# Ledger of designs, part 13: miniprotein binders against Flagellar motor switch protein FliM (fliM)

Target 1, 374 residues: Flagellar motor switch protein FliM (fliM), of Caulobacter vibrioides (b8gxb5)
Amino acid sequence: MADELDDQAAMAQWASENPPGGGEGVNEFGDFSGGMGGWDDGGGDGASERILNQDEIDSLLGFDLSGDGSDDRTGIRAIINSALVSYERLPMLEIVFDRLVRLMTTSLRNFTSDNVEVSLDNISSIRFGDYLNSIPLPAILAVFRAEELDNYGLLTVDSNLIYSIVDVLLGGRRGTAAMRIEGRPYTTIERVLVQRMIEVVLHDLKSAFEPLHPVSFSLDRLETNPRFAAIARPANAAILVKLRIDMEDRGGRIELLLPYATLEPIRKMLLQQFMGEKFGRDNIWEGHLATELWTTQMEVRAVLDEQQVPLSRVLNMQVGDTLMLNATPDSLVELRAGAIPLTRGRMGRRNHSIAVRAEAPLTPAAKKAVQKLK
Below, E stands for the ipSAE of ESMFold2; O stands for the ipSAE of OpenDDE; V2 stands for 0.75 times the mean of E and O plus 0.25 times the DockQ between their complexes.

## First folded at step 8 (miniprotein)

Design p3 (from E1y with L48R L56Y K60D Y88R; at its last look DockQ between E and O 0.01; V2 from the best seeds 0.00; counts 0 for: pae E 16.3 > 1.5, pTM E .724 < .8, placed apart)
Fold by OpenDDE base, look of step 9:
Structure p3 (fold): chain B 374 residues (1-374), chain A 96 residues (1-96)
Amino acid sequence: as target 1 above (374 residues)
Amino acid sequence: SDEELEEIKQRVSELRDKIEQLKERLEEARKGDPEELRKLEQEIYELRDEAWKLFYELLDAEEGNPEELDKLFLEALRLEYEIRKLLREVEKMRSG
């Protein structure tokens, strides 16, 4: 009740703040001509500390006076940009996001009623300000709260995914009307559909964190302008998780941004080396493959009895003939997947369904079949 | 269920009737009190919330005739579009 009112208020406010007015938003990046106050030339006679000339200062700062200010890759700025993004590898976070990909694959398949593939492209560290400036527009930015961490994160949905989700959920029947009109504000319906998708992803994110630490994620608001999605200071480091969503011929990207300050309460847990498995790119694929294997419906047969009978006896069977099986209600039933014996169990009843209780571990053949996929 | 489908159809019809009533009241309010315009805007927002609820129910519908659900979904989309027109009309009336 209260939370539904806040979501409605946030949507109403955004609708009022973003009228469809065709204002040429001249990005007047105001020329911050900060007047360097003249430092008085105190003529002390001492050893000639070579005062760097302006060109040497500009070269050190990476301010090339040639008006193509493109080379943010030179000087102190490059050093600052390279040094501050020391990604402290959080091995447990890779596990959380591998789990997220698995959950999202199932949830988004159910949400779209289509074949969805979710993949983890990259986990990186970035400055919050650099992230906001790097977002390809148009996009939807979801500000979410991590309740138990008492801090925020950002979920960015790219324009490709927005259009793909809207098109899939609308049965593709909108035809050419779902064409990317560059610069068109998202309709309320497009926003609602994307919000619902974001809520699904945030639920999966909760479930992904659950083995590590219980964290609930709540949507605070949706933004279309990165300036209003400010959850941290521009200089603050954040973890950026890039997800890709493929829906046959459609799809796009989700990006999750978690400030290091948001993860700080659980940092010690995230730094734990998972002692068992070689965490690397190969494990993401193993995990994805394992998920596809888990979601793969496999026909399992419960074999009650096998009898060798002459073909003539089978061909002469009539409706009303009684076949006597050598199986009793207490006989072990063999569970098979295709030709591979999985295990043996006892047949029973659970509620209204016939059930087989496994009484033996997976057969060596079944274990070997599963292990060959590792 | 067929009963739930009829309930949804009825809600769609009621929302249409409310939208037409609000259009008429908005045309009358062009001559009227800023306070009446504010009241109408609030009723339009409430109507939007009802339309969104209906939209989510249709989106989350696991069972039913797919063709009927698709039709109702398209109708809910139309309702949302008409409600957005009403809100834009209110905004024009405030700026005028």
Scores: ipSAE 0.000, ipTM 0.195, lowest interface PAE 12.9, mean pLDDT 71
Fold by ESMFold2-Fast, scan of step 8:
Structure p3 (fold): chain B 374 residues (1-374), chain A 96 residues (1-96)
Amino acid sequence: as target 1 above (374 residues)
Amino acid sequence: SDEELEEIKQRVSELRDKIEQLKERLEEARKGDPEELRKLEQEIYELRDEAWKLFYELLDAEEGNPEELDKLFLEALRLEYEIRKLLREVEKMRSG
């Protein structure tokens, strides 16, 4: 930490003393507008002339495998909403980020020891310079390295989330956090706590990418000035992932930015529309199927006894005849879904209904049946 | 301009070569004189300053072939990271 802060301070000090191009008129952020002008103009620039046509948009929408219309996270909206940048849709990346959200929810609950929900707000494309100029300050920017890809990414933590994390970890009471934005620099303890959270997120990002390609994401440095967080030139296109972190009356946003150049080595893998075999043995598909099964209704039968009796006894059964069951009032009943035994439990009463209280974990047969459904 | 782009390409190539030379010399210093280690540390700091200058020149560059400038910018980022790695290695050798 101390070495990283020293390196950051040294580079910032050198840059302030040796501004590029010299001179009194140099903007610390550079002239992103000049770069944007050439990009947006479309004159001789092939990239700005490349617009996804309506037929291409219609084709992508027509092949949406989500039949219920919940398309907020597939990146199709990012193509429609981005007027400034050519967007290359990467289907596997959307699956990776869906996995990331699930992993982060668990990890951040553990990190904060509090109720945390992470959700994916949007996936879009943006020019790197436009992104840096759009960041509400103050914020903490984390420059990280994708080791096996030999390139960089950027993670931005907004002020609301920084103060929420600090408040939670230093013992602030729930529901008392008001949004306060101060123009003061973040303290060392505030940076350390946010750095620990960022390291958790980067570990989850590695886990999210594991079925596709093993990538180690390592924190390079923290910055509070966007100019010192530059990992791409202003005109370069990048994928922007906006994540919302909700903690009851507090929370904030994490934004993940990956330049297209960072993803180039795995571009062919990201363009694959089906990787079910790799993901089917991984917790992405396990988590997805578990969630689907959790909302599914099934018929459960409580079986007290099952006996074989001669057909003649059944056919000659009369009102008043007694059938003896091999059970007592205290006997465990078997809970079944179809032919599959799920568990055993005790019969009881709740209000005006008969209830069964589970006394045993799921049977091996039930666990095997669930695994076969995956 | 094309002339400025060729100058930048040459500077990137020279930085890469100097980094490789410093890596080899640092490995030899591990087997030798502690005074040589101090000289290497100073040379690495000088190379760092050269790399920072090149990095910001590439970041602020508005003219030239964008694809070539983007490749040179990424190479400058990678070389700057390698230099910081060398500095950490020298610091460990001095502390250990």
Scores: ipSAE 0.450, ipTM 0.781, lowest interface PAE 2.5, mean pLDDT 72
Fold by ESMFold2, look of step 9:
Structure p3 (fold): chain B 374 residues (1-374), chain A 96 residues (1-96)
Amino acid sequence: as target 1 above (374 residues)
Amino acid sequence: SDEELEEIKQRVSELRDKIEQLKERLEEARKGDPEELRKLEQEIYELRDEAWKLFYELLDAEEGNPEELDKLFLEALRLEYEIRKLLREVEKMRSG
C-alpha cells in the first residue's frame, strides 16, 4: 500500500510537468502504474468471476485495511488520493475552484429559484481508471470539451442531485415516489433538465478560468454508462474536484474531473502563484555562490534498474545468462551523481546521441547535497 | 462477434487464474529465493500488460450485450488493481 501511494505521487508529478504526447511511441501499452482502485467484480463467465457491486467493492477495500464500514472506506480513499495532489504545484487551481463555487451558488440559485449553497469538499489527484470504477451508479456523466485546451473533461452528477433538480424545476408536480425507482432509465425531460444545469455549470467554469486563461467548455455528450465516458487511459492522472450542492431538504454532489493532459497547455500559468511568492534575497554573495555551483561539472549516471543478487550468482554468471530488469523501454531511469540520486528521466534521442529528459524534481538528497556546498 | 466476446471472456478467466497462481507462488517464495521473486515480478508485469490490452479491446467494442461488456470492462480494471497489489508485495520482499 505504501509503494502504491508512492507510485501514484510520482505519476501525478510527471503528468503535471511532462505529460505524454499522443504521438510518443511505446512498445507496451502502459509503463506507469500507480495505485488503481479496481473493484472485485468479475466477467460474465467463470465460477469465481462476477460483476462487481458495491458490497464487493467494500469487501475488496477491506482486504488492505482494518476499516469498519463504508464511511471509513470513503475517508481512507480520500486521504490516499489527497497524498497524490501537490497544491503547491498547481495553486492557481484552488483559486479557480473557489471562484467557481461562488459563481455556481449564484447561478444555481437563479436556475432553480431556490436557496442553493455550493461548497468545495476537496481537490485531489486520482488515476482515471480508479475514478471511473468508483462512480456510484446511477449517475449522469457529462463529457465536455475544453476547446482552447483541445482536450476533454468529465462532470458527474449523482442521483440525489438529479432528482433534486428535477423535483425543484417541475415544482413537485411529478411526485418524488415515482422518481425514486432505482435503475430505471432517466426520462427525456429529466435528461434535458439536468443537461441545462450542466450547461450552467460549464458556463460558470469558463468564467472561473477567465482571469487565468480564456477557456470555453462545451458539452460533448451525456452518458449513463462509465465505459462510454472513458476519455483517458486508466493509468492517466487527473484532478478530481468534489462539489457539494445543498438545497435545504435536498441536494447532492457534482464531481469535476480534469485529466492532467487537458491542463497541460496552461500548466505554466497554474504554477504562477509560487513565482509571485518568491522572496528576493539578491546579494553579491548569494549570486556568486549560485554561479559557482552551476559551473561545477559532475559526472551523471543513468541507472535503468538496481537489483540485489547473491554474490555467488554474480561470480557464477556466464555469457548468455539473462538478468531480468524491472524496466521497459519507456520506464523512467534514475539520474545519479555518485551515490546521490538527483532526479528521474525518460530516455530518448537528442540529435545523434542517446539522451535522458529529466521528468521529476530534484530529490531531497540532491537538495541537501547542494546546500552543503554553501 | 459472439466468438470474439467468448474469446475475451476466456482471456479474462485465464488472467484471473494466473493471478491466483502467482498469489500461491508468492506465498511459497516468502522464504526469500531472489531468483523466484524476480521471475514472479516479471510475470506480474506481463499480466498487467494483458489486463491493459483486454481493457482497451473492451473499450473499443461497440457490438454485443452492453451489460456483459460492462462487467468484463470493470473486471479488467479490478484485475489490474490485483496485479498492482502483487507487484507491491514482491517489491517489499525483494528490498527486504
Scores: ipSAE 0.000, ipTM 0.248, lowest interface PAE 16.3, mean pLDDT 66
ESMFold2 (binder alone), look of step 9: mean pLDDT 78; pTM 0.740

Design p4 (from E1y with W52Y F55W K60E Y88K)
Fold by ESMFold2-Fast, scan of step 8:
Structure p4 (fold): chain B 374 residues (1-374), chain A 96 residues (1-96)
Amino acid sequence: as target 1 above (374 residues)
Amino acid sequence: SDEELEEIKQRVSELRDKIEQLKERLEEARKGDPEELRKLEQEIYELLDEAYKLWLELLEAEEGNPEELDKLFLEALRLEYEIRKLLKEVEKMRSG
């Protein structure tokens, strides 16, 4: 328990210390929900003239987040509140969701046996409570587990998609989904069909994450009331992924919600590409050294046979004498770099050149030699 | 309040203890005693209701340390998940 509580505290601090935006933002307020403690330094000399805490930032934005009897309902307050939810850019996550869309298109075409096109509408950040309050009802919400991350996610399937799936899978007619039964809860068969679709999506999500980190996503339960689907407290930040499912003249939306706390165990993996690109851009000398390392060459020898022969036999060798090699045309040759064996392979030809095709992994000696190059 | 938070911590601890007791009883009931399976199913539903009420209180909580409340909320959610896994195992034992 103590380790789990420590990890969640670390995640909250991580989100506050690593706000998105950097140099990308045209929204002056985009960097504030993370509490980075700064405003524009206004001089190009690099140092922030004043470090602002979250209370000061909230004051500058002209609203009261304490909620002490604010009775006025205005759309602008919702906009101001949403501006404080910083989207932390996780470059690998964008790649994962792009892959998810492609996988889902194939899987849902197979699932429905119909024309299906999946597209990614938006990736954004939202407070969990704001999300639950924004869900158009009726809908089906799927609470799922990210097993290896020991945390939860949420999928929302809108009513249009539910009836589209039911219509297609039960061999219905074009008018069936349009005949909405007001006030009726979803039937058992409707829930079962939507559950099967959700399980397909969760399998695709696992496949989408596979190149980055293995994560199994398993359905915990289906809910129709958002209150019962809560997987985070209202103030907690989450990533919201909006997907559109188009099926000829019908379809709908699937929304995927992942709390930042759920992603904390793999945060470093999600940021890996961004960090590498940032460091490489700024240091021309490090780039030059990396280039020279990439062009480093070594002499590789292909050894067909190695024998010890008495010196007298070598010295008495005459033109026409034969030295028998303990090898056949099908024998494996050993590839060596100096005294270090690298691998074994078979001889062949490629474009008028002799080639060796590796048939074994690198030797332990070769792996150890590479590590000494650190 | 801090006093309410301490009560919530105690309830989380009690739920975990009850879950462990139910796990032991379910393991012993693998023989397929229908009476014990019915009693276990009823107790699991009661425990799920207790977990839901705790979860709801944590969802509505406005006072106290937000970080600590967030951690307790996740623990309550994880306990609810474990209780539902027990229900699944009882269903498997009944359906065979």
Scores: ipSAE 0.326, ipTM 0.743, lowest interface PAE 3.5, mean pLDDT 70

Design p5 (from E1y with K53E L59M K60E F73W Y88D)
Fold by ESMFold2-Fast, scan of step 8:
Structure p5 (fold): chain B 374 residues (1-374), chain A 96 residues (1-96)
Amino acid sequence: as target 1 above (374 residues)
Amino acid sequence: SDEELEEIKQRVSELRDKIEQLKERLEEARKGDPEELRKLEQEIYELLDEAWELFLELMEAEEGNPEELDKLWLEALRLEYEIRKLLDEVEKMRSG
């Protein structure tokens, strides 16, 4: 965990000590076609192939993260850090975007006054320059600022979603957009309606991050040319979140891009792993579990005691015999869904029913089960 | 300020009224007065500028309930769209 962050700091220092040459005359928001950018400068892929064989790479990515396995060579650390970002998931970031999806579904239904469903397609890592080169045009790109992180992110709205939003908000009917021609530049009306939608999404992003870390996201500008949306060097790694917006028979995609540099101040929080019940402390997992379970029904068992009994005692058991349970009326009861323990709580009464009040945070097994539901 | 928001609401109402008046005058002009069509075209251009300025002011407005601002934004855009439709109709009448 900490070792990964120390390695990232070392890579950042290496990048600072080896600034791109010849690229200094380029506008900070310009096109860095030379592929200049930190450790990627000078052929990072080639260096990776020369330094480690496949078994060594596999060991480092999955199992061999031994202590400070640091080398005097900063290039080796940069390669390892790039591979770790690509292969290791960010558990808290996944939770944040699951929450974002739920918030956006509600907000966009209100915004459009129509049936809207938002879903998360995937979360992946990509180099910033590769992303900009992959954007299908035409599109609207929103450069936004993460104020408390003192850095930028990018939100892309595809053509299908732009025309869906315009049609719904102005006409509300499929047949009312008679003059809508794809491939033409977006009009001012189209841009400002999309801008308002983007502002709704950015407010939901703030709400989704709130339990982890308060971050205000504000729109900086809209761009239609990817060259003017450059917020990082082409070689820099970024997290790409692909969201699908379904509006009955239409809709489209929103893509959220967060450069690694933008997330660096909170990376320790994003890389949190369950170790010694840490996730239950901040109610983050309770919020996630509640969101995932609000539409799910399951059978829950309250278990008072489990006991091993010799076979001879079972075979000689007669009517009137008593089995002493290792429990009192004040004992905590374990709530289970199937074989999975959920939590522990105290027994009580409500009207003619027995109630259980939770006294402990959700177990790691319960949290893992919820994550598998996606 | 609250006074600025009330001024914006008043201007939205005034624009709505002016659009309805222009629609009635356009129907009367269908009877073939070329000079009246020219006057209507000029008034429609002026109203279009007024609607666009109101829209820009609403984009800069940060005070008020977000839902109320959203309704005013959409209303200003719809009014601007209706004015553009009236302009297109007048231009077709003059050319044809």
Scores: ipSAE 0.000, ipTM 0.183, lowest interface PAE 17.7, mean pLDDT 66

Design p6 (from E1y with L56A L59F K60E L74Y Y88K)
Fold by ESMFold2-Fast, scan of step 8:
Structure p6 (fold): chain B 374 residues (1-374), chain A 96 residues (1-96)
Amino acid sequence: as target 1 above (374 residues)
Amino acid sequence: SDEELEEIKQRVSELRDKIEQLKERLEEARKGDPEELRKLEQEIYELLDEAWKLFAELFEAEEGNPEELDKLFYEALRLEYEIRKLLKEVEKMRSG
């Protein structure tokens, strides 16, 4: 109980230091009025940032401990699981996992040489001990290290996926007639094939994180007993990502577990509102402006000489009168757009037209004017 | 209890010191004495077992300040990784 309250205190510290997307910018006095932090907030903004008191945790844990084989299709199980640990919506992390799903689909198709589709089923929070107790055996657990974060994560591969990978890679025949005997330990060949798949997934996880923060994920060890996969204390809160892998009429699930302690060094990045530039997206408005600038026509004037002349001289100018310019045939002509000098060049002839050949680079004034328009 | 927590802190500190001592001895052993490499490998296995026992004790600990216990658990986890890193380095030198 004390450890559970301590995890909620850690969650409170996380939320307090960096409110979910735009919290610091939303209200300068910290007013989150509008029901932004409910664990029961669904269907919209959906921020599930709420710190539960011990009575609420105990009440919800009591329902969870009912031991009913109930399907989570009712939605009640999802509510109980999220309320057990206050789930804080992490917009950047959700985008990372969306990218992971797309990368894994491509990588696993290549790995199996078969038709594979990866889907994100759920992202939730869970206590580490509760997660370990929930894992049906046999399974393969991959303890991996997030190198730059100096901490660990856990990846669980269920029995159905293990057998699907083995069957595909060893050229096994498809069919419903094959009986799978539970409780059988995995062979060395089965573990090696699953390890290769896990290494592919961990590489994709690194690629998914690259736009936000470079993190190398390296496999530390494979375990078949959850007791040897301890990477957090039982009361510690963790993010659980459930992925479904469909391989025609076979497949299974991969579950990714990241303790909040593992994500703490980058928590401020994870709580930021998504900005297009963070993932290489162009600002649509800036892109449109750049296109308009490229196609914009401007009047360019070639100025041979500039003199101030009294108005009376201009008004009394007659056909045949000569105006002397302070320039020679070898003088550089200034090219201008409005009042802005662009460059200087020499007058010449090209084919049937008078031309100006630029002999100087673009002026600092012109470069500055162009940069201000981007 | 507070006494048990102080004992655990002391064990973590001792584990860290032993790891640094082993790192220094490993650099000296790079000069290629096979007998010294075997002795280091045995001592690293002993230290790994010691670290695992501390790790398991911290995992099951219910008494004491939870924040301090979590901090000590993650420090022990990091130290266990450093020991296994040393072990892999010795095994690579032996196999190479």
Scores: ipSAE 0.310, ipTM 0.744, lowest interface PAE 3.8, mean pLDDT 70

